# Miniprotein binders against a2bj90: the designs that were tried, part 78

Target 1, 235 residues: a2bj90
Amino acid sequence: MSRSARRKTSALNTVLRVVEVFASIQGEGPFTGTYSVFVRLAGCNLRCPFCDTRYAWSLEAGKPLGVEELVEEIARYEPSLVVITGGEPLLQRHPLNSLVEGLESLGLRVQLETNGILPAPARDEQLWRVYHVVSPKDVPVRVPGAKLHPSWVDYARATGRAWFKFLVANEQHVREVAEYVAKLGIPRSRVYIMPLTPEKLDMKELLELHSRIASLAVKWRLNFSPRLHLLVQLP
Key: E = the ipSAE of ESMFold2; O = the ipSAE of OpenDDE; V2 = 0.75 times the mean of E and O plus 0.25 times the DockQ between their complexes.

## First folded at step 8 (miniprotein)

Design kl1 (at its last look DockQ between E and O 0.85; V2 from the best seeds 0.00; counts 0 for: pae E 1.54 > 1.5)
Fold by OpenDDE base, look of step 8:
Structure kl1 (fold): chain B 235 residues (1-235), chain A 108 residues (1-108)
Amino acid sequence: as target 1 above (235 residues)
Amino acid sequence: GSLEELFEEFAEITWEMYEHIFKAMEAAKRGDEETAKKHIEEALKLSEKLLEIARKAGSPELEKLARHLHETIKEMKEAFEKGDFLRAWELMIEISDTVYEIEKIIES
């Protein structure tokens, strides 16, 4: 009597609260220019003054989607990268691990966007295998409740699959970032500075801001992240 | 109340005030000047209450921060009245930084 391997079908029956799924170009960080499917998860543990996705703050803003259905939806786009973002994706850590497992089984690359408040992935999580862009919210603009969890520094050193992205408006902000990463022992090669973009900027102002911050990145020997999607008018 | 109760009340009102700032900014972003005005005026009232609580608590540090917050919200109200959305956005960042400092004091 052959012991039929009961496939643990239980892990794929997890539900995510999803705000939107769309295809675009990754406009930010180390994967800038990559054709990507974005999965915006609902719920956030912060209230950043500069948040451009305030509609994703509530868990109720997301629709419940099964992991299997979501994997199939993502796969139809034939993405070069799957970007998991939202409010804070790690608020849905358990079903998110199942999503990552499903996506990786199809050979899809996954990149997570996180505010770094919640612990980094453990070695036994599927999330351990993916790329992470951590955006601390305690520097240079301090957001209430923001504190980078120290495990992200350890994860970055252990895996080489984490980068740190900081929103900056001026040279003082760049200085504060440089001091912060030095203090935490974050390698400068893993640090990106990105323009802190006011709402309702015109294209001229947006380009001028990019030019200023890029020049500061060179001066301070940091990586520069554009907001490419804003410059090319993609979602 | 106890000093702890005053600090809890201060934290709660600070958060309520901060939520009104976001609602004001969202209203202003969509061109709803009336709703923006309503929320910024409520935030201003709450910041006055924060000053009163800080005085009752005998905390010069919280009183200083509450005063700064109140002044910043006044300037933000003026920015809305002038249609200066960029300035209002900058002031919201300043408010965030001030609230962050308040939380650090209350948690200490």
Scores: ipSAE 0.791, ipTM 0.903, lowest interface PAE 0.6, mean pLDDT 94
Fold by ESMFold2, look of step 8:
Structure kl1 (fold): chain B 235 residues (1-235), chain A 108 residues (1-108)
Amino acid sequence: as target 1 above (235 residues)
Amino acid sequence: GSLEELFEEFAEITWEMYEHIFKAMEAAKRGDEETAKKHIEEALKLSEKLLEIARKAGSPELEKLARHLHETIKEMKEAFEKGDFLRAWELMIEISDTVYEIEKIIES
């Protein structure tokens, strides 16, 4: 499409409800360690008991920000990665596609974090071209209302741009994840297990949990995700 | 009312109870003990209503889950009173799993 047509479409979907924008290190998943700008969108379709960003659940928690202004703010950080998270970012799907268009026009790499309830991107969406970390919430800790949309597995197979991340506390949880991903046909190379961290762990306990889950990842031949930002005390 | 009406009421009350559990936990985290107590007491009252509805519906499965919710919420109230927030967090996980099971039974 011409620049004029894309600009007109972008203008029609130019506002996002944004809770916060900040620079940090991506602490989880396949891009762990990357200097990133996080864009936390308001609204969520789940109420996870382990959520540490409950302040983002209500759409009203977000401030309206224009996509063009947001792109400029993000660009000033000179990020190596833009992480779109929330709540659940896909609740704001249309203006989110406009944001992705703006970020890609500047050559910025984008990763989306989603609980996977809403469908994977269609081929004609800007979101089709970005990376996705999908965190299903119906295994091993089961969250009411959680159900992975089957299109995410199809999307992962078609594009190679999706990974699946699961919070686990012990080997029984890892066994449940392994059964789940096998049933869905998700290859082990696309699966991350990550420590399910209670709120009140001191550093010794946090390291011990990381060590235990990392050892299980090796044993079960799954990828390990730390919660690196907790270990290094970044947001 | 009808069995369908009882299931719908059960589901609605389950979600209302679940919302109170989150509000109690949020209030406890910010040190608002009185608000946390208010919400946990409402959740406990709602869990008693769930037990009554499960019995009227003649569902032993829902009755077992409603009883489990009631007992878990009582333990969560005790954890709040002791300031044992790690234990309260663990009980929140159990409540989440139980509510998920309830949803699957009602939807099936």
Scores: ipSAE 0.640, ipTM 0.839, lowest interface PAE 1.5, mean pLDDT 91
ESMFold2 (binder alone), look of step 8: mean pLDDT 88; pTM 0.883

Design kl10 (at its last look DockQ between E and O 0.91; V2 from the best seeds 0.81)
Fold by OpenDDE base, look of step 8:
Structure kl10 (fold): chain B 235 residues (1-235), chain A 108 residues (1-108)
Amino acid sequence: as target 1 above (235 residues)
Amino acid sequence: GSLEELFEEFAEITWEMYDHIFEADEAAKRGDEETAKKHIEEALKLSEKLLEIARKAGSPELEKLARHLHETIKEMKEAFEKGDFLRAWELMIEISDTVYEIEKIIES
């Protein structure tokens, strides 16, 4: 009598609050240019003045979606990467681990975007296995309530699957980032600086800003992240 | 109230003021000048109240920050009135940084 291993199907019965699911190109960070499905989760623990997704701040802005249904929806796009973003995805840590398990079971690569306030994944979490782009909000522009959890530095060192992305507008901001990462012992090879963009920049101004910040990245020996999706007019 | 009660009140009003700044910015982006004006004027009133509380608390540091906040909100009001949304955005970042410093003092 073959003991059919009842795979505990119970772990997939979790619900996420999802604002939107869409396919695009990853415009930012180490995966720039990758054909990606974006899953924007609802709820955020910050109120950043430069946030371009304020509509995702409330948990109620998201629709409840089952993890299985969401995995099936994502899989239909045949993505090269699944990007989990939102307000703050780690506010939904429990169902998010189930989502990651489902996606990885299909052989899909997953990247998380986080503000780094909540603890990094533990070794027993499914989230431990994915890529993370951490965007601290305590430097150079300081956002109320923002503090990078120290576990992200440890996670980055232990796994090599974390990068740190900072929004900068000028050379003073780049200096502050350089000092911050040096103080925390974050390897410069894991640091990206990205243009801090006002919403109403025209394409010329946006390109000029990108050029200035990219030049500063070279000068300060940091990686540069474009906002490629803005430059190519993709979502 | 106790000094602790004054700091709690200061924190609560700071958050309320900050929420009004976001509502003003969102209204301005929608072209709702009336709503933007209403929220920025409320933020100004709240920043004046912060100055009063800081004085009552005997905190020169909080008084300095509350004064800076109040002047920055005035400039943001003027920026909205002029349709200078880039300047309003810059000032909103400055407000965020000032509120961050306020929180850091209150938590110390």
Scores: ipSAE 0.786, ipTM 0.901, lowest interface PAE 0.6, mean pLDDT 93
Fold by ESMFold2, look of step 8:
Structure kl10 (fold): chain B 235 residues (1-235), chain A 108 residues (1-108)
Amino acid sequence: as target 1 above (235 residues)
Amino acid sequence: GSLEELFEEFAEITWEMYDHIFEADEAAKRGDEETAKKHIEEALKLSEKLLEIARKAGSPELEKLARHLHETIKEMKEAFEKGDFLRAWELMIEISDTVYEIEKIIES
């Protein structure tokens, strides 16, 4: 390729299709309560019935943003954590690695949220160094197309930088999650159960569900994740 | 025609039906009863087509799942008419599970 052709293809690898960038509190998983900037990437390889961000499913929902511009925008918020979510962020893997490099060069801590269908990071990717919260969608609610790539368990063992988060509504769901993680060899210290919430629960119902699932987490010796942003009414 | 062609058609129609389910739910969330009803009725028609294809393919498993989809979508339509959106949400989860099973059968 000529120098101009190579630079053109390199420029294409510096853009991400982004639905939104906003500041909030990380409401879920091991970093619950952290002042965060969320970067929601467009495109998803699943259609979950319980998804509360369906507007991010289409790649066309995102606007192309340059990685350098995005890093600068994120940095202006002075976040304690940058949460990369979506859709499914790993559908934009190549420019995502560039974004991670830029954020890490500024000393910003990064967490990725993924449904785990695409493989875990390789050792030579910038994504290897970030935290990952993996949410398999083939248990307990089975979503068409969902299948956890086995490399995520290997990655979690090798790095200690991955946790597994499951939406549950009742004890039977928790039993199914416990069986699933035992089969895959995922230690319970890396497992979070989180309330499976219908979108329009009132606050009393939301708190009652949290209480039930938290009690089950204690009973089953699993970590509990709230949906804190729902409880405190943040995006 | 061929069994492979029937299974491919079945899968395509299943995903079209599933898209209509999400369109109906989105419309119901914003209070657009007319649009929600149109999409649910389309999903019902597609589930009947799935029954026809399953019978042509000679697959009792797919026929059973197509029948279950049809009845579940009927119940979802009734839930929308009653304003029982929690029930509709539960039925969407059941539809998701059923489509997952269909995929497993077609891919096997």
Scores: ipSAE 0.759, ipTM 0.894, lowest interface PAE 1.0, mean pLDDT 92
ESMFold2 (binder alone), look of step 8: mean pLDDT 87; pTM 0.875

Design kl11 (at its last look DockQ between E and O 0.94; V2 from the best seeds 0.75)
Fold by OpenDDE base, look of step 8:
Structure kl11 (fold): chain B 235 residues (1-235), chain A 108 residues (1-108)
Amino acid sequence: as target 1 above (235 residues)
Amino acid sequence: GSLEELFEEFAEITWEMYEHIFKADEAAKRGDEETAKKHIEEALKLSEKLLEIARKAGSPELEKLARHLHETIKEMKEAFEKGDFYRAWELMIEISDTVYEIEKIIES
């Protein structure tokens, strides 16, 4: 491979396709309530019927941004956490490792949101050091093409830096999650259930749904994730 | 074609049908009833074709799933026609689950 081809591949490893960058509060999972900058990456390997960010499914929906420029942009917000989300962030694994390196060099904490289809970080990746919230799409609602990669269970055990978040609508879904995590040997302390919300719920319906699912979380001895940003009307 | 070719065709048509369901849902959400109707009708046609392929393949399991898809898409069409977007959402989840089962059979 010529020096020119290596330079082109190195340049490709420094550019991300980004849909949006914004500051808000982390509304979901173990970091709920944290002042965060969200980086929504473009491209997804799934087509979830309940996806609220369908506009991020295409790689072309994102603009190419340099890693250095993106680090500088994020740093200006003085975030308590950087949340990498999107379609599926791990589709851009190589430049994402570079982004994480840049952010960590500034002392910023990083949390990744992933569907868990792609392999967990290896020990030599910068991604190994960050926090991960894995949202499997094979239980309880089964999305075509979804299968949790086994390496995420191993990563969770090895590092303690992974949590699993499941979308649930009813008690049957909660049962299926409980059985699934038991079968995989995922500690219940690392499991969150979150309301599966249809679009266009009013605030009353949204609160009633949260109340119902939270009660099920207590009954089934699982952690509850709100959709706090929806409840407080933040992005 | 071979049994493998029939399963590949079944998988391709299943995916095409599924994409039409998303396009119908997106159109319905923006109030484009005509486009929603067009895509849901195409999804129905594709689900009928799935039934035919499953019969040709001699797979009672795929035939059952294709029949379930076809009936669920009919209900989704009725939900859009009634403006029952919540029911349409539930049915879209059910379609997703059914397509997942189809993929598992084809991959086996």
Scores: ipSAE 0.656, ipTM 0.859, lowest interface PAE 0.8, mean pLDDT 93
Fold by ESMFold2, look of step 8:
Structure kl11 (fold): chain B 235 residues (1-235), chain A 108 residues (1-108)
Amino acid sequence: as target 1 above (235 residues)
Amino acid sequence: GSLEELFEEFAEITWEMYEHIFKADEAAKRGDEETAKKHIEEALKLSEKLLEIARKAGSPELEKLARHLHETIKEMKEAFEKGDFYRAWELMIEISDTVYEIEKIIES
């Protein structure tokens, strides 16, 4: 295959549809507070009523970017963490593995955010070696089409590189999460509960909800995740 | 057969209704009250059709869920009229749970 033909074929296989790239603080989960670059990929296989990034649902919301170009852009921020999110990033799995390869070659730490419908990484994928925060959407709020792929629990056991994060509004939700996690054999140390917030809470209400859910996390011996970026008013 | 056609129609209308719920919410978020009202009214009409189809199908389970959708959307319409967007958001969560349950029954 000529250099020209190889480059055309490679460009087709290494293009991502990207909605936005920006620097901020990781506000959720085990890496809360980390200086991060966020890469929001286009496309989602769910329509969650509580989604705060609905603008990323359509593949057409993304601009095509070559993986090499994207790696260079990310590197210029000098991030402590690269957060790959979306929509649902695993819908673009093939070029996503290429992006991870490029980021890892530069020694950059990567975290993926996923709804867990598509299977966990296989051992021969670049995604195998990165951190994953898995947010199942079939508990406690049940989103049509949501189903956690069982491979994520196997992956978490095999690697220790996956955590599970759940949006909760009250103690009944927390009970449902606790039962779900116990049934699947997921240790409490890998489980986060996080406030299920509407878009239009003032700061007093936001703090009250954080306090309520944090108290429940202590009561149920689960990890608490804030929505720190909302509290400190970062994107 | 005819029953399978009714279930397929029920699922299609449920999804169409669900799409209108999101369009109403998005319009409300941008302050477009006329568009929000149009979509919530269409969602309400579609929920009435779901009741009719559930009765034709002779499914007590789907009829119960269709009634719940209808009442929930009616309450959501009232919430929009009062400007109670927090309540509308809670009702969207309830609609999501109900549609999930419908999906489970049809897939069984």
Scores: ipSAE 0.706, ipTM 0.875, lowest interface PAE 1.2, mean pLDDT 91
ESMFold2 (binder alone), look of step 8: mean pLDDT 87; pTM 0.869

Design kl12 (at its last look DockQ between E and O 0.92; V2 from the best seeds 0.78)
Fold by ESMFold2, look of step 8:
Structure kl12 (fold): chain B 235 residues (1-235), chain A 108 residues (1-108)
Amino acid sequence: as target 1 above (235 residues)
Amino acid sequence: GSLEELFEEFAEITWEMYEHIFKADEAAKRGDEETAKKHIEEALKLSEKLLEIARKAGSPELEKLARHLHETIKEMKEAFEKGDFLRAWELMIEISDTVYEILKIIES
């Protein structure tokens, strides 16, 4: 294979299908409030009824971007955190590891958002050292095909770099989450419950739901995640 | 065998019906009532086929789930007709749970 052909082959392993790149505030989970750049990758292995990013489900919704070009674009925002989300980012695992390597070489902190169906990072992957927010979709609302890969619990225990986030609407949902995490051995300190927001909530209703779920988080001794970006009307 | 073929057909129709549910919801959100109606009616027809296949397979558990799915989709159609989008959202979550249980049984 010529040098040009070998370079082209290697470049295919460093290309990501990207739906959007934008700056905003991380509105959810342990890093809520952090000035962030979001990288939404195309493709998803689930069809959640409550998904508000259905436009990212198809791999064809993403534009091909080279990893080096993407690192440069991200760096120009001077983010405090880079959030890799999607769809399901781990469907593009190989070039994603290259992106993480580039971002970490610049000292940028990275958080990945995943539904946890695909396995947790291996120790020799660049993804091993980044933060992960894992959102299992088989509790409390059961999404067809969802099942948390057991390696995520092992990964969280080994690294301390994973948290688990669950959408809940009421106390019965919280009870189901509590049972689920207890069965899996996930400590409560790693668990976030977050409001499952119906469509067409006005601001008063949204705040009331936040208050109700936050009260349940205290009652059940779980962490609370807002949906801060909805409250402050940011993307 | 023929039972295995019935279960495979059941799963395929379930996924096809589920896709129509999302297409109906997306159309309703953009105000395209005619497209939403088209897809919800197709989902309803597919749920009737699921009930027939469950009976042929002799599976009381799948029959219960197929009946529940059919009734839930019928209620979702009514919610769309009334413009009750909060109710449609709740029913869509219930459809998701029901399909999850169906696939769990078939894959077992």
Scores: ipSAE 0.725, ipTM 0.885, lowest interface PAE 1.1, mean pLDDT 91
Fold by OpenDDE base, look of step 8:
Structure kl12 (fold): chain B 235 residues (1-235), chain A 108 residues (1-108)
Amino acid sequence: as target 1 above (235 residues)
Amino acid sequence: GSLEELFEEFAEITWEMYEHIFKADEAAKRGDEETAKKHIEEALKLSEKLLEIARKAGSPELEKLARHLHETIKEMKEAFEKGDFLRAWELMIEISDTVYEILKIIES
């Protein structure tokens, strides 16, 4: 490979397509309540009917940002956590590893949100070192093209830095999740169930749904994830 | 065409139909009832075509799923017409699940 080709490949590995960067509270999963900077990456390999970020599905919906510039932008917020989300962040795996390296060099903690279709990080990736919340889309609501990559189960066992978050609407969904995680050998302590929330719920309906799903979490001995940001009206 | 060609066509039309369901939902959410109606009607036409292809392919399983899909899209149309967005959302989830099953059969 010529020096020019190496420079072009290096330059491609330093640019992310970013939809938005904002500070808020992590409303979901094991880091709920954490002051966080959210980096929403563009592009998704799924079309979930319940997706609240459809505007991030196209790569073209994101602006190209340099990794160094993005690290500086994130650092200005003095976050307790950096949450990498989007459509599917792992579609931009190469520059994402560079981003993680930059953030970790500043002592920032990083959490990735992923649909789990793409392979888990390998040991030589910077992504191996961060926290992952995997949201399978093949159970209980099955999304076309969704299949959890088995490497995420192995990664979870090897590192203890992965959790699995499932969207549920009722007790049947919770049963299906319980059966699915048992079959895959995912420890229940790493499993979160979260309300599958219609966009047009009022606050009363949203609280009632949270109460029902939280009660099911206790009954089925699973962790509960709120949608805290919706409950407290944060982004 | 070959059975493989029919299954490829079936998959392509299924994805096209699914895209129209999203476009209908997005239009409905922004109050563009005309665009929502147009996309849901196109999704219905495509689901009828899926029934025809499933019959040509001689797959009773795909025919059953395509029929269920068509009926679910009809209910979603009625939900939009009534302004029942919660029901339309539930039906969109059902459509997603049905499309998942369809594609799983085609890929097997």
Scores: ipSAE 0.744, ipTM 0.888, lowest interface PAE 0.7, mean pLDDT 93
ESMFold2 (binder alone), look of step 8: mean pLDDT 87; pTM 0.869

Design kl13 (at its last look DockQ between E and O 0.01; V2 from the best seeds 0.00; counts 0 for: pae E 1.8 > 1.5, placed apart)
Fold by ESMFold2, look of step 8:
Structure kl13 (fold): chain B 235 residues (1-235), chain A 108 residues (1-108)
Amino acid sequence: as target 1 above (235 residues)
Amino acid sequence: GSLEELFEEFAEITWEMYEHIFKADEAAKRGDEETAKKHIEEALKLSEKLLEIARKAGSPELEKLARHLHETIKEMKEAFEKGDFEEAWELMIEISDTVYEIEKEIES
């Protein structure tokens, strides 16, 4: 069987709808500063007013790519971390598990970004072994349709591979996050608060917002996440 | 129509209005004033219909929420006309919060 025929057979078996693949740094959460390749999957089950990747909301925004071809493309970057993001990556759960399998076979470290509406990985999924940053969208801003699936808390306890990240603009938001995580039994060591940034901040305003939210993180004994890519002007 | 049918209609119109808000915002940001005006005007019409349905359903809370949507959309129209995208951002967040409250009111 020719090389071309084998590739076509693989593409027909498992395909992802991919908006973009690019190298940058991870600017948020526990892996901040890591040289990363980002894989943005198409489709989202939310319409967040603060979303800066609205172009990924529709599945039609993604190009169909075979998992084998995608793994090969990612590997060429020699990433320290592969960040799977989107839209909402878990809408493409089955082929996503195949992608993770391929990346893991090359020894590549994987992190998923999710809004947490769909359930956490089962033990028999390849996604079980990767890292997850879960960003619930029903607190504090309260996005229509958002609801954290309770399995994410259980997954975090069982594996130690999940963290929870929240966008906040002020202390009232931080209080709401603190109440939310306490109710769900999420320990503070797993919680990040991150600046909710309006689109048109200059660098001075962006730094001032970072300073205010960082001070609140200390006051409330929560972890702070920058939006480092905004500070250093990377995608 | 039953009361349940009125709430279903209310929810459907709320989501149609919400979609128009995003389309208006996107068009305004790329400078397509005609498309932005079309979508914001449609959103205003839908918010007025929400007021009518809330009154038929006898729901003071849905009426309050629909009125808030209508006023917020009017403010957003003005923000687009003067190119104030930071104000539009804040109004988008307010609309999101209001639609969330509508979801919770209908579920109850």
Scores: ipSAE 0.586, ipTM 0.833, lowest interface PAE 1.8, mean pLDDT 91
Fold by OpenDDE base, look of step 8:
Structure kl13 (fold): chain B 235 residues (1-235), chain A 108 residues (1-108)
Amino acid sequence: as target 1 above (235 residues)
Amino acid sequence: GSLEELFEEFAEITWEMYEHIFKADEAAKRGDEETAKKHIEEALKLSEKLLEIARKAGSPELEKLARHLHETIKEMKEAFEKGDFEEAWELMIEISDTVYEIEKEIES
C-alpha cells in the first residue's frame, strides 16, 4: 500500500469556529522568527488570569468557517508556517484534523499551540504529523483546572515533534520548571522558558524582563523563548 | 542491562537524534546546506548507536526496527541533498513511527 494511500480523505465539509486569521512572525518557541499565518480558533477550557487573548475564550467569539475556505485563505499568504492557536485549538479536534490534512496537501508546515490539558494526537489523527508547542498551565503558575495530560510526554518522546513552553516570572518559577521536567523525563533541549508579561509594560520594562529571564535560562541550562512580536510591535 | 536501562539509553539517544533532525530540517529550509548536512550526519551516527544497543539487547525485532530507523535517516539525508523537502518530511514521519514501535517493543 503506497505511503500516500493512508490519507483517509475525510470529507473537508467540516466547520471551524475562527476568531481571526493574520500573517506575522512567530514570536515564540522553537519557530521564533518564522513568517507565519496565525489561525486563532475560538473556545478555551481555561480562564488564565494572564491570558492576552481573553476574547477567544467563548466559542461564540469565532465565526464558522469551512475547512476548504480556510485552507484557501491561508494559502494566499504563502506562509513558511501555519500556526494554529486560539483559546484551545484541540477543543475543535475533529475539524482541526481536516484542516491539517488540507494544509499538508499543499505542502504547508503546521505548528499547533496547546495548553496540554487534552490528550496528545493519536497515531491515526492528521494532528500526529504536525509540530506541537505545549504550554502547561499547572507549572509554575497554577491555573485552576490545568493539568498536563501525560500523553504529551509520550508523544514528544515518540515523535520528536513536541516542545514545552513555560511562563516564568522569577528564579523560583524556573526552578519549579526544572524540577517538573526532570520528574517527567523531558530533556532540557525540549524546554523553553518564556517571560510572563504583566499587562501594561512599557518597552524598557519588557526588555529588562526579557534580559532577566534569558539570564535565568542560561543559568538553569534551559532554552529561552522571547515574546518577539511584542518586542518588534507585530501582531 | 535491565530493560529499564535499555529504555533510558534509547530515550536519551532518541532525543538527541530528534534534535539534530529538527535542526537539519530548519537549516535546509533556510538554504544552509552545510549546516543541514552536519546535523543529519550526527543524527545518522546516533541511529547507528541505537542499532548497536539493539544488537546488544539480543532482540531480533528491536534490531530490525533500529536498522529500519538507521536506513530511513540515510534516505532522509539523500532527500536533503536532492532538495526534496516533501520526501524528507515523509521520512521524518516514518522515523517517528519507527521510534514509536521501538518504544512499544521495549515496554513489552
Scores: ipSAE 0.605, ipTM 0.834, lowest interface PAE 0.9, mean pLDDT 92
ESMFold2 (binder alone), look of step 8: mean pLDDT 86; pTM 0.855

